# VH-VL binders against Protein RESPONSE TO ABA AND SALT 1 (RAS1): the designs that were tried, part 7

Target 1, 230 residues: Protein RESPONSE TO ABA AND SALT 1 (RAS1), of Arabidopsis thaliana (Mouse-ear cress) (o04515)
Amino acid sequence: MPNTSSSQSFTIFVDGWLIRHRYFVEQLMCASSLDETNRISLEEQQSLVAQFLSHCLQYYQEKFASVSLAGDNVFTFFCPPWFNSYAKLILWVGDFKPSLVFKLTEVSVADLTRHQKDRISSLKSETRRKEREVMRDFALVQQSVADPPVMLAARRVGAVGMVDGEETDLEEAMEVLKAGMAAAMNNADQLRCSTVGKVVEILTPPQAIKVLRTIGQLHLRLRDRDQERA

## First folded at step 7 (VH-VL)

Design s36 (from b8 with heavy chain E106H S107E; framework fv_ebronucimab)
Fold by ESMFold2-Fast, scan of step 7:
Structure s36 (fold): chain C 230 residues (1-230), chain A 123 residues (1-123), chain B 111 residues (1-111)
Amino acid sequence: as target 1 above (230 residues)
Amino acid sequence: EVQLVESGGGLVQPGRSLRLSCAASGFTFDDYAMNWVRQAPGKGLEWVSGISWNSGYTYYADSVQGRFTISRDNGKNSLYLQMNSLRAEDTALYFCAKGDTYYLFHEGAFDIWGQGTMVTVSS
Amino acid sequence: QSELTQPRSVSGSPGQSVTISCTGTSSDVGYYNYVHWYQQHPGKAPKLLISDVSKRPSGVPDRFSGSKSGNTASLTISGLQAEDEADYYCSSYTSSSTFYVFGTGTDVTVL
């Protein structure tokens, strides 16, 4: 699209993606009906899971491309206009927190084996460790860009206006911050996809369908504009 | 100690079937994703198929989709590849390969490989 | 079907450093940090050399290192030795219908 920002291009992509997303959520709901074993074959269940995971990967690939081209607009992806106000309050690095997947798994699946529970517990610990690493690395970037302006402001108490050197330092700091934000978002999105995929693999196909249905439904609710009317 | 041993290869005519086996030892077989990777004579590596720890998920390269079936028997520490409707281009050394982690999704280098079993499809 | 692009051959003298590139797209190498490197000596099975872009498995010498920038991953062999003469393959997880994709392979010759 001519003369479109990367964030606007992503919003246009998402409009089409949401139509396909609603279709997949409906398929997952049908597959997770009362007759878990009888409704569709195991092969068909595996196919549906694979298709939905591919659908989710497509979203984050397009987001990655858009973030890489965002330049000055990368901040938009940390407070995205395509999410409702409630969603914005619970976002972690511009989207859902990966460890949320474990809570969605617990509410969606009641028949986990001991082996599955142990694997989920191990993965949860690993995921939370990786979440901390993403935030730690980003915090180091924020700290490095915050220090010079703070020190300069302390020495300029009562000064009027900005001098050329100060503008250059702020511009450099903003460039470093934008690069750090893009990197943090890419790492966070990769962790989101990895966590969902690994949880799916721990589960049986019928259990995975229930979890993916819940994840899909949550995503739709986070984009529901009616919640902003209150 | 950790070992994968393939068997079942041989000379076969186009359109026929072969079943490959891979016997695993020295590790907890049902903790790892398993894969088949092939290499045509003088050519590079091509991933063929992968299976999750509990057989819940199977994946195939486009070139073999619908013709090959991967399976495993965790009680026997064995991996299988049922190869139907064989073509001349399926001629290759077939390697059994173990994922380095529990998962097939979004990770899993192949840390242990068997020696391979040769499949020759010729008229 | 898409494969990751590697140079056909790379050569160097003993003690020299050589680098092998592995170029993909934003749907594999450019997006994922799941790039792996394998070493294959003639008549032998491949051996995992580097996993997850830069992680060395136990038993792999420090001479082998990996990195990634954009859509290109690189394997660097420092202090090149005669036993390093082998074929090298990269691989990546991919967002296509195919789960993994291998590189075209590079033969390393020690002169």
Scores: ipSAE 0.608, ipTM 0.791, lowest interface PAE 1.6, mean pLDDT 84

Design s37 (from b8 with heavy chain E106F S107E; framework fv_ebronucimab)
Fold by ESMFold2-Fast, scan of step 7:
Structure s37 (fold): chain C 230 residues (1-230), chain A 123 residues (1-123), chain B 111 residues (1-111)
Amino acid sequence: as target 1 above (230 residues)
Amino acid sequence: EVQLVESGGGLVQPGRSLRLSCAASGFTFDDYAMNWVRQAPGKGLEWVSGISWNSGYTYYADSVQGRFTISRDNGKNSLYLQMNSLRAEDTALYFCAKGDTYYLFFEGAFDIWGQGTMVTVSS
Amino acid sequence: QSELTQPRSVSGSPGQSVTISCTGTSSDVGYYNYVHWYQQHPGKAPKLLISDVSKRPSGVPDRFSGSKSGNTASLTISGLQAEDEADYYCSSYTSSSTFYVFGTGTDVTVL
């Protein structure tokens, strides 16, 4: 783990967040396994959905604050130590790919109406378009690093006879890169939260509970470090 | 054309109930989240309650939670607000407002507003 | 519920540019790009002026523009006209128990 106050603070936050997360996943599992006779009220289902969404938003809000304060260590959030080795192979901009939510919805809910299917199809197209926008912005950040002036400036740090301004040019290039990376991450996280919330709104509360249970379980599996030893 | 028309306001004593209605026309009502927003005389706007397209989700401002109930009838293109245990602080012009997107979460600009219906809670 | 903070009043002369700030927290304006602006003339319902920080609805003059930096969103009215004299409200989605929050409102006076 890099010795960075913002990424270190976020790691500490995640430890506590995971304890609460396990609690919510258990509640979602219990609620999703109840039959018609024992189903909790609509108000209680709505409350559980709202609580879980708030819990997830808290994660990304804390991440946003930490990324904004990361300075020289913003790159840590693109290869997070809080994910296991297998999870890192499927990450998209440091976390889950938003369109994965649609696959999780499909496997979790069997009783979608035609109206709901049409809305999900429309949202899926919009989400994929926004994913491409995030990737285009990220590609521009990558190009700024590969730009010959940036590479030249980076190689000249510590060089004998470096002229006034060369170190400043390197510092400016690195600040632009860090700002671009932070922006890309925050835009990706906005899309993640927006996609989950919008899917929930298309669904009925009982359907949403099933989807959120699957999402919550996936979140735990991606952070299970025991899988790295398998 | 596209419009929202509120009704049901009036003078009511503290502790009593009142039901507001909003008639929608000119758009596909069940494609949008609907909201109630109020404005006390000479004061600012306060969001009161919102309801999703299928009535699956209802949300309330803390000030009205447990006292007000939002509901909709998509077959009649109508939105309702049942107000119980009314307080002097509930005195306001109540606007019906349409979300500009399908979603209640995240996207929520109110692109169409009614003229409002006045609720006065006084003894 | 917590309100977004706006200046109580702003004034300017015809043709001048004025800016209204809308300050929230990292859980509303600072995090979400769902900041909207409404214009309200006396005795009338609010009218949507700007959506999603900077998007101008059809029929809104281009002299109205929106932006956001950190926890503060801004509405700028360039080429101020007499008809712009009105109350202006910002709003934002919030992740708190209260779902939607409005600003305290700003009275714009054209001198």
Scores: ipSAE 0.630, ipTM 0.809, lowest interface PAE 1.8, mean pLDDT 85

Design s38 (from b8 with heavy chain E106G S107E; framework fv_ebronucimab)
Fold by ESMFold2-Fast, scan of step 7:
Structure s38 (fold): chain C 230 residues (1-230), chain A 123 residues (1-123), chain B 111 residues (1-111)
Amino acid sequence: as target 1 above (230 residues)
Amino acid sequence: EVQLVESGGGLVQPGRSLRLSCAASGFTFDDYAMNWVRQAPGKGLEWVSGISWNSGYTYYADSVQGRFTISRDNGKNSLYLQMNSLRAEDTALYFCAKGDTYYLFGEGAFDIWGQGTMVTVSS
Amino acid sequence: QSELTQPRSVSGSPGQSVTISCTGTSSDVGYYNYVHWYQQHPGKAPKLLISDVSKRPSGVPDRFSGSKSGNTASLTISGLQAEDEADYYCSSYTSSSTFYVFGTGTDVTVL
């Protein structure tokens, strides 16, 4: 087959993934709306949760593969065109901020025990610490790539003739930046998946279904272009 | 002392069943995910099954899915593995292993291991 | 048995440094920072040696260190001692068919 861009290949994958995603969201909506008499079995609830988590992991694995093969495409994944304009304002490292999951849990589940609330509070603190680590590590990369452009600018103002390595330094800085962006994205996506999975484990299967339904619905809303600014 | 003690292993014929137990002490049992890991004689480690702190979620290796059932009793600080339809390939030393975090999903290193209980499936 | 590739054996003399590699895929070692190392002496249960790529549990000497690059994690034992003669296993969280996958194991021999 022809050589397609990694971002174009990912977009094709996502088109099929969204069809399956809508199906899972509908299943979660159905399961969360049933009363106690008509509720699906515990085994079926656990299976639905596991299937939906697997579905979400597949998305991030395909994204990782695409980002790892991306030259200039890594910039596209940091500010992806497949999200609507409003969604782009709330993105963190190209997708949802992991700690948003706690807000979604609060609006989805009203019957948390004190033990569950305490564990969610602990996980929220840990998640926010890890979010800061992702940003700190990326900031170090950004600092390391600032020097070549500054030196080039200073050289052009003050002197000429010492330019043999300047273009190569800028190209090397760009490659370091791209690698750093890919690493930040992968660490952020790992934290996204980990946070969702850990919240699910704190919850009972019926509670988890409600949270995953809300997460699934939010993902669809973030891709809804009807909300685009003109 | 933090420890895990397995029991219930033995010699069993193919197609039959065994139930393994693991007694935990020295830590708050219901604050951790628990796992079973096995090691065939002279071979490497293989993760078998895991269970979340509240028994809400259970996971199995493909090789045992549909045959083994993991369970826990937090009131008794005990973990169990019900093994049905045993095969010669299930012959192994079975370890009870504690996750180092509350969670089965993601980051759990196994920080506490039992001594293991030997299961031999042979005619 | 396992999905992560380790060399079957590594050997060194007392005081030397040895490194054990653990190679996976982009669905385990390459994607997650949840790589752990275990030491197992003959007839004994495994003992956690390194967690989360490079974190040392209390009681583990600082001559044991871990790192990761791409799809490969590495365990380095500096100042090799006779007591280090054991089997070493890596493990990783995985998003494939199981939650955890172990390495094939490496036998460390101190000459």
Scores: ipSAE 0.610, ipTM 0.791, lowest interface PAE 1.6, mean pLDDT 85

Design s39 (from b8 with heavy chain S107E; framework fv_ebronucimab)
Fold by ESMFold2-Fast, scan of step 7:
Structure s39 (fold): chain C 230 residues (1-230), chain A 123 residues (1-123), chain B 111 residues (1-111)
Amino acid sequence: as target 1 above (230 residues)
Amino acid sequence: EVQLVESGGGLVQPGRSLRLSCAASGFTFDDYAMNWVRQAPGKGLEWVSGISWNSGYTYYADSVQGRFTISRDNGKNSLYLQMNSLRAEDTALYFCAKGDTYYLFEEGAFDIWGQGTMVTVSS
Amino acid sequence: QSELTQPRSVSGSPGQSVTISCTGTSSDVGYYNYVHWYQQHPGKAPKLLISDVSKRPSGVPDRFSGSKSGNTASLTISGLQAEDEADYYCSSYTSSSTFYVFGTGTDVTVL
């Protein structure tokens, strides 16, 4: 087997995944544009929703495997080359912020019931709490590894050269940081999938198709170079 | 007191139909995903089917897809399983199980179980 | 066909510790922290024993603990007692449309 990095393997996977993704987005666009007389059956709508959720989950499960094996390449997943430059500036832990799903739901669906609005509000609060937990846990990792590089920087201001062991301490701190980054990204990705799936379940199948179409389009636009000129 | 009570089981011939019911009490039925889980005599647990709070989504194990239909009546606090084209391998104790959260998607430990209703498919 | 793999049986003496493994794939146990454990006494309905890998419901003794490493979740029963003799099942949320998959089950015998 070729000596391929985990990020390169993931990029190769994504090339094939994007072909299927574009197909699903087209199906969702078609289904969301049909009038009442041409609407596909409830069973077909449920099937399309399930297929698309499974497709999106496959992306994050493959990413999970790749991130867990990333080593020195974990930084690539936080600033991924498969996203355009504009997308890289608005990412949260290497991909979309989970609570963005609620804004996408608002712009996609106009006919939410009071019960659906109340449940979405509850889920939004829980999602934002979990977003803070992801950031808090990562901040604790960053804090735990800050001492060696800070001490090295302070010494270089006042002294010439490194003290014995400083390079090893910095390298060990970097390994702990990489592990923490991988954990944060995996937790963030699970929250992304969880939020989308739960929003879908609050919605009716026709409403869910509209939201998933918007989410699918967002994924494509994060890889679209035209976003840099928008 | 939270409880689930199954009914409708019995002896039925292969190829026939049977409808199971589950009566729920002691909780707000509409706030939870509901599930059917079965256990063949002397065998392990098998998840059969689940339904979302509003009946918008229904899911089935591959072994029953196309033959069983899960439904709920929130006004009656009741869950149902319509079993068509029954096979000998459908012989099992059928449990009604409540999800511990609103959602079928992820999470979903089954915190409350009924006592089960026995379905025997034989000639 | 897809089930989580558990040992058929484990046994121990009163006061000992026993551990039951539950092995899945990177699409269920390896991916999600939604692994649950159920205890079933003969002739009874299953009872939720551990949820979300390691969370104990009210009324479950701290002798029962759960953990997960890679594609394998584990239930540990410390200070084994006669009343712990039962069948134990793990379950996991799965990325397939089946949603939930149960383990093959483990018969715990207290010698």
Scores: ipSAE 0.630, ipTM 0.795, lowest interface PAE 1.3, mean pLDDT 85

Design s4 (from b8 with heavy chain A33T; framework fv_ebronucimab)
Fold by ESMFold2-Fast, scan of step 7:
Structure s4 (fold): chain C 230 residues (1-230), chain A 123 residues (1-123), chain B 111 residues (1-111)
Amino acid sequence: as target 1 above (230 residues)
Amino acid sequence: EVQLVESGGGLVQPGRSLRLSCAASGFTFDDYTMNWVRQAPGKGLEWVSGISWNSGYTYYADSVQGRFTISRDNGKNSLYLQMNSLRAEDTALYFCAKGDTYYLFESGAFDIWGQGTMVTVSS
Amino acid sequence: QSELTQPRSVSGSPGQSVTISCTGTSSDVGYYNYVHWYQQHPGKAPKLLISDVSKRPSGVPDRFSGSKSGNTASLTISGLQAEDEADYYCSSYTSSSTFYVFGTGTDVTVL
């Protein structure tokens, strides 16, 4: 029987994480609306950015730990029940597509220098290449399911009178699939965090706060149950 | 030729200030992160501070937070460390080090190091 | 702040192989492939020896190699030579508190 305690521990973590997330989004909204005369210090802006990035990294590290260390079902994270119905339609490997960050940057910041634009363009190209690598690796995992031995084992899982050899083959196939899915998810999550962090460093702190506010608001909307009635 | 040349170290009394400088040459200075790393006599390496390419982001080890200020002047290809409220435990050889990537986030290796400048905090 | 754990010392004879371990956590060595190794001779600045777990910079002999398994990274020096007698430090990117953490350091002695 499935052990629900580790899946529940991640759900409990997320509940607390969302309370902190709403706090950070509020701080980012306040900071991004201030005029130059009322702008918080550079040190305070850097601190807020660093805290929010750390907050986002904590989510993905805890997800990695729940799957890799606690043995939680990786398949749940590819279609997470905590996302609203709209969000589920636009997911890429269980969460936002990393290159979306560049669109969010474009809508949030109007005063990019040429140097910043050049660096963003370079990072965008690298991010898209890495997205293709993640999808290639994911396709190889999907092929393992399509392989005749795996499909044969899967068809037998519900069969009355399944023999020990069939159960062992299914368990081995499922272990390989789970490991491959976990690797793809972790690579995708690392790319998400990498893309956000690197974009932030290309930007000035005031520009970064605007982008992070938009990212934070998007995350809340992906979990907003009221959006399902729209 | 790629090099980092440090200066500004010396003997200083507790509670006083000292400013370290690092002159860079042979690479596009404003494309890279810069760092200060220290080594107390007979001890290992300790990362002290890092600064992003545009001075937008500065980070400090807990031991120096609030006392040290890292800065850079891209027009002069120079890195600085302003050390205030110096303590005996700040006694160390201070190295200037260049990151091998553009980012402090998911930071790369330190591929170029200066020779170090000795700071001794003693009465 | 947290440090990566290395043995205090490792010794070997010329021509022998020695391995230095660098043990971290699932938030640094175990999570990222940003593990670097530095060689420091007495009275000299550290020199980058291995970057990103196993990449050798230009000029570093192929007898120096790096690897990683789980939370532990390893530096292996094959065909040990007298000039390899030095201190070796690992480092890793970390996503918590400070961005950079160094290992405790290892003295390599060539007998």
Scores: ipSAE 0.606, ipTM 0.788, lowest interface PAE 1.6, mean pLDDT 85

Design s40 (from b8 with heavy chain S107Y; framework fv_ebronucimab)
Fold by ESMFold2-Fast, scan of step 7:
Structure s40 (fold): chain C 230 residues (1-230), chain A 123 residues (1-123), chain B 111 residues (1-111)
Amino acid sequence: as target 1 above (230 residues)
Amino acid sequence: EVQLVESGGGLVQPGRSLRLSCAASGFTFDDYAMNWVRQAPGKGLEWVSGISWNSGYTYYADSVQGRFTISRDNGKNSLYLQMNSLRAEDTALYFCAKGDTYYLFEYGAFDIWGQGTMVTVSS
Amino acid sequence: QSELTQPRSVSGSPGQSVTISCTGTSSDVGYYNYVHWYQQHPGKAPKLLISDVSKRPSGVPDRFSGSKSGNTASLTISGLQAEDEADYYCSSYTSSSTFYVFGTGTDVTVL
């Protein structure tokens, strides 16, 4: 799909956002590697966690604004062409699958209490249920495209003749599809942010810093490769 | 059966301190985020502070940041608000409020409220 | 300090419907589906009336309903009754410096 001015503006935003992201990841790395003698205060740990979560929220809010306020093509964000084959293992509705956060938590933190393990298990079940709801909504959008009137309108555009109003019907169908995809993507992005935030709250600040460092590093590796290949 | 009861309010001079308490009953206290909300006489609601289930995270309204400290004691089913450097504009009825989820970050609704405790800051 | 804008007052007769608006920005009401409504009778604590834009807690009559369009959430009270005379507050999560924001409040009078 051709780039719109708004998707180009979002790309420019992301370039600046990635510079800030590298900065936060380095701060999380430093904080997670300090021994007990040099550990930053609880207040400073909470502040760093809050700043990083805010940084992540800004990304999704800017994406939402680009699609919803500027009226740009959601297709560019739903299946970005910059993601390589490796990144596609994580890609779900245009970005990481929320339940991936639980695996990243497991590999980052070894000292979870029983209470934390039980809470994470409950959250994992709830997150997977909500992932299914997002996919159900997306399936309804896909079925709308496959509906006979929409498919008939699409086929007729290529035919030797067009009935009056058929081109308008196709344009209206495409707008409905774009709106449905934007809603599905927004729901997916809200679930991503909610899942990360809830996991952070189950954890202690030192544990959360380790998890967020892992999340940030993974994103940088996938994004750096995407930028090199783009 | 689920209940929150605030205490500790009273008349206090500007610049001094007060500590509010909230006693919880009828639910598993350490499974929920807890909040303080205030209402000045004849005015609207203002969120003051929130605390996560394990005390790992605390958040404050800009108007009280650096002056108020929220804390909880899960063993006693109690929530506290330490209020330092009190100002006339802190005069309000202070409500203890329970989140309807286990998470502070979840943007949760406040499903259970206490009756409030009145704090009057005046000379 | 409340950030969300509500009308100061609305009034209606018994059996009539009234609607209370709650207007925010694209970074709170316009972005999140976490808008909640509270009812407060004089001298009483607030009571949760609607959560997550349109969900009614157990015990809340179905004549109370919530919706959202763009940056504005709405609470509609149909079949107004004398006991609905109260102050109504909306709330929303925000990504700004405040974790939660309440609306300015609306006084509902049943005449």
Scores: ipSAE 0.608, ipTM 0.788, lowest interface PAE 1.6, mean pLDDT 84

Design s41 (from b8 with heavy chain G108D; framework fv_ebronucimab)
Fold by ESMFold2-Fast, scan of step 7:
Structure s41 (fold): chain C 230 residues (1-230), chain A 123 residues (1-123), chain B 111 residues (1-111)
Amino acid sequence: as target 1 above (230 residues)
Amino acid sequence: EVQLVESGGGLVQPGRSLRLSCAASGFTFDDYAMNWVRQAPGKGLEWVSGISWNSGYTYYADSVQGRFTISRDNGKNSLYLQMNSLRAEDTALYFCAKGDTYYLFESDAFDIWGQGTMVTVSS
Amino acid sequence: QSELTQPRSVSGSPGQSVTISCTGTSSDVGYYNYVHWYQQHPGKAPKLLISDVSKRPSGVPDRFSGSKSGNTASLTISGLQAEDEADYYCSSYTSSSTFYVFGTGTDVTVL
């Protein structure tokens, strides 16, 4: 598994992104405290929410560019070395499962209105449907690339070597698989960003700050390899 | 009948203020983000401002940031645009537009448009 | 703020096909599948023609179709008719502070 320029470039980007991320998490914590004492305006809360969402989107847009150029190393993004061992066990398509956002919302906000609860329920249903679509579409890609290796495996015992065209078929199948993996990752990442942004919009700015603080802390926890800091 | 009707446009001098209104009917107004889009005479479309369902979030094009204020009154099914410090370049037909989904964050298609109200900023 | 690039004009004869391109960046058209097309006749409000790259709203004929490849989205009008003479605008979602970006617009002339 050698590192490529694409995965190396992404790792370098993430190092700088994490410094800004820690700053934003601190800002979200401070904003919550200021809101309790009426020391922060609605405009300031909206600005911080918008800045944090832009910060998160920047991560996934940079990841999109890196995944699209990854070639043979697209597999690295499905089992990324930049996450700790715990995170690797709970990943869904290389990162957090979008529907996790709803659980984070439940633990972060206690004062949801009926309208907000109804809309969150509707969004949760839609998000779970889209999660299934991502997995189904990827399964179709896996099925479509099965033909060349299945045909080779079906060759009778004693058949030697590859006949003309068999190597090309396998190469084509691998390229289709890599493209399908990249598409699945990009679709999953778009759903992650979409789910967070839509939840934020259902919430009031003070509620959104609480949720985003929890999401930001989760991002840090998933990348923390030091047990003492974990 | 799903409908948006703009009003409040007119001739105004530079540096002054004007308030636009948009009356919505035929749909559940507080289930949708609402937008203002403008078009200068003979020019293309420019998004101006958007507001979330509960007024929790408002967004503005850089060209109007700090001068315009979008607001809504869900009890009256109405959208507003308060335009301060008007400039000649704000001269345009202003459209009220509804997204085809609940959300502003992931902008959707504007499926319902008003006919627009003309704002002319001239000395 | 950035606009999506469209050709100034395209023309065709009745029954022919014309295609309008809409070119953005990797952070709008290239990233999202939220590309929309609007038709505007003189003196009228824009009308939604295609949403989400290729979806037709109720009442829009099959001869209008949309597609996307990389940073470029395309609107194709097959079986061109006189009533298709109008201005066409693409739009794309962007997560920048602007949120919405429209194309420069294309004037379609039916010869």
Scores: ipSAE 0.570, ipTM 0.776, lowest interface PAE 1.9, mean pLDDT 85

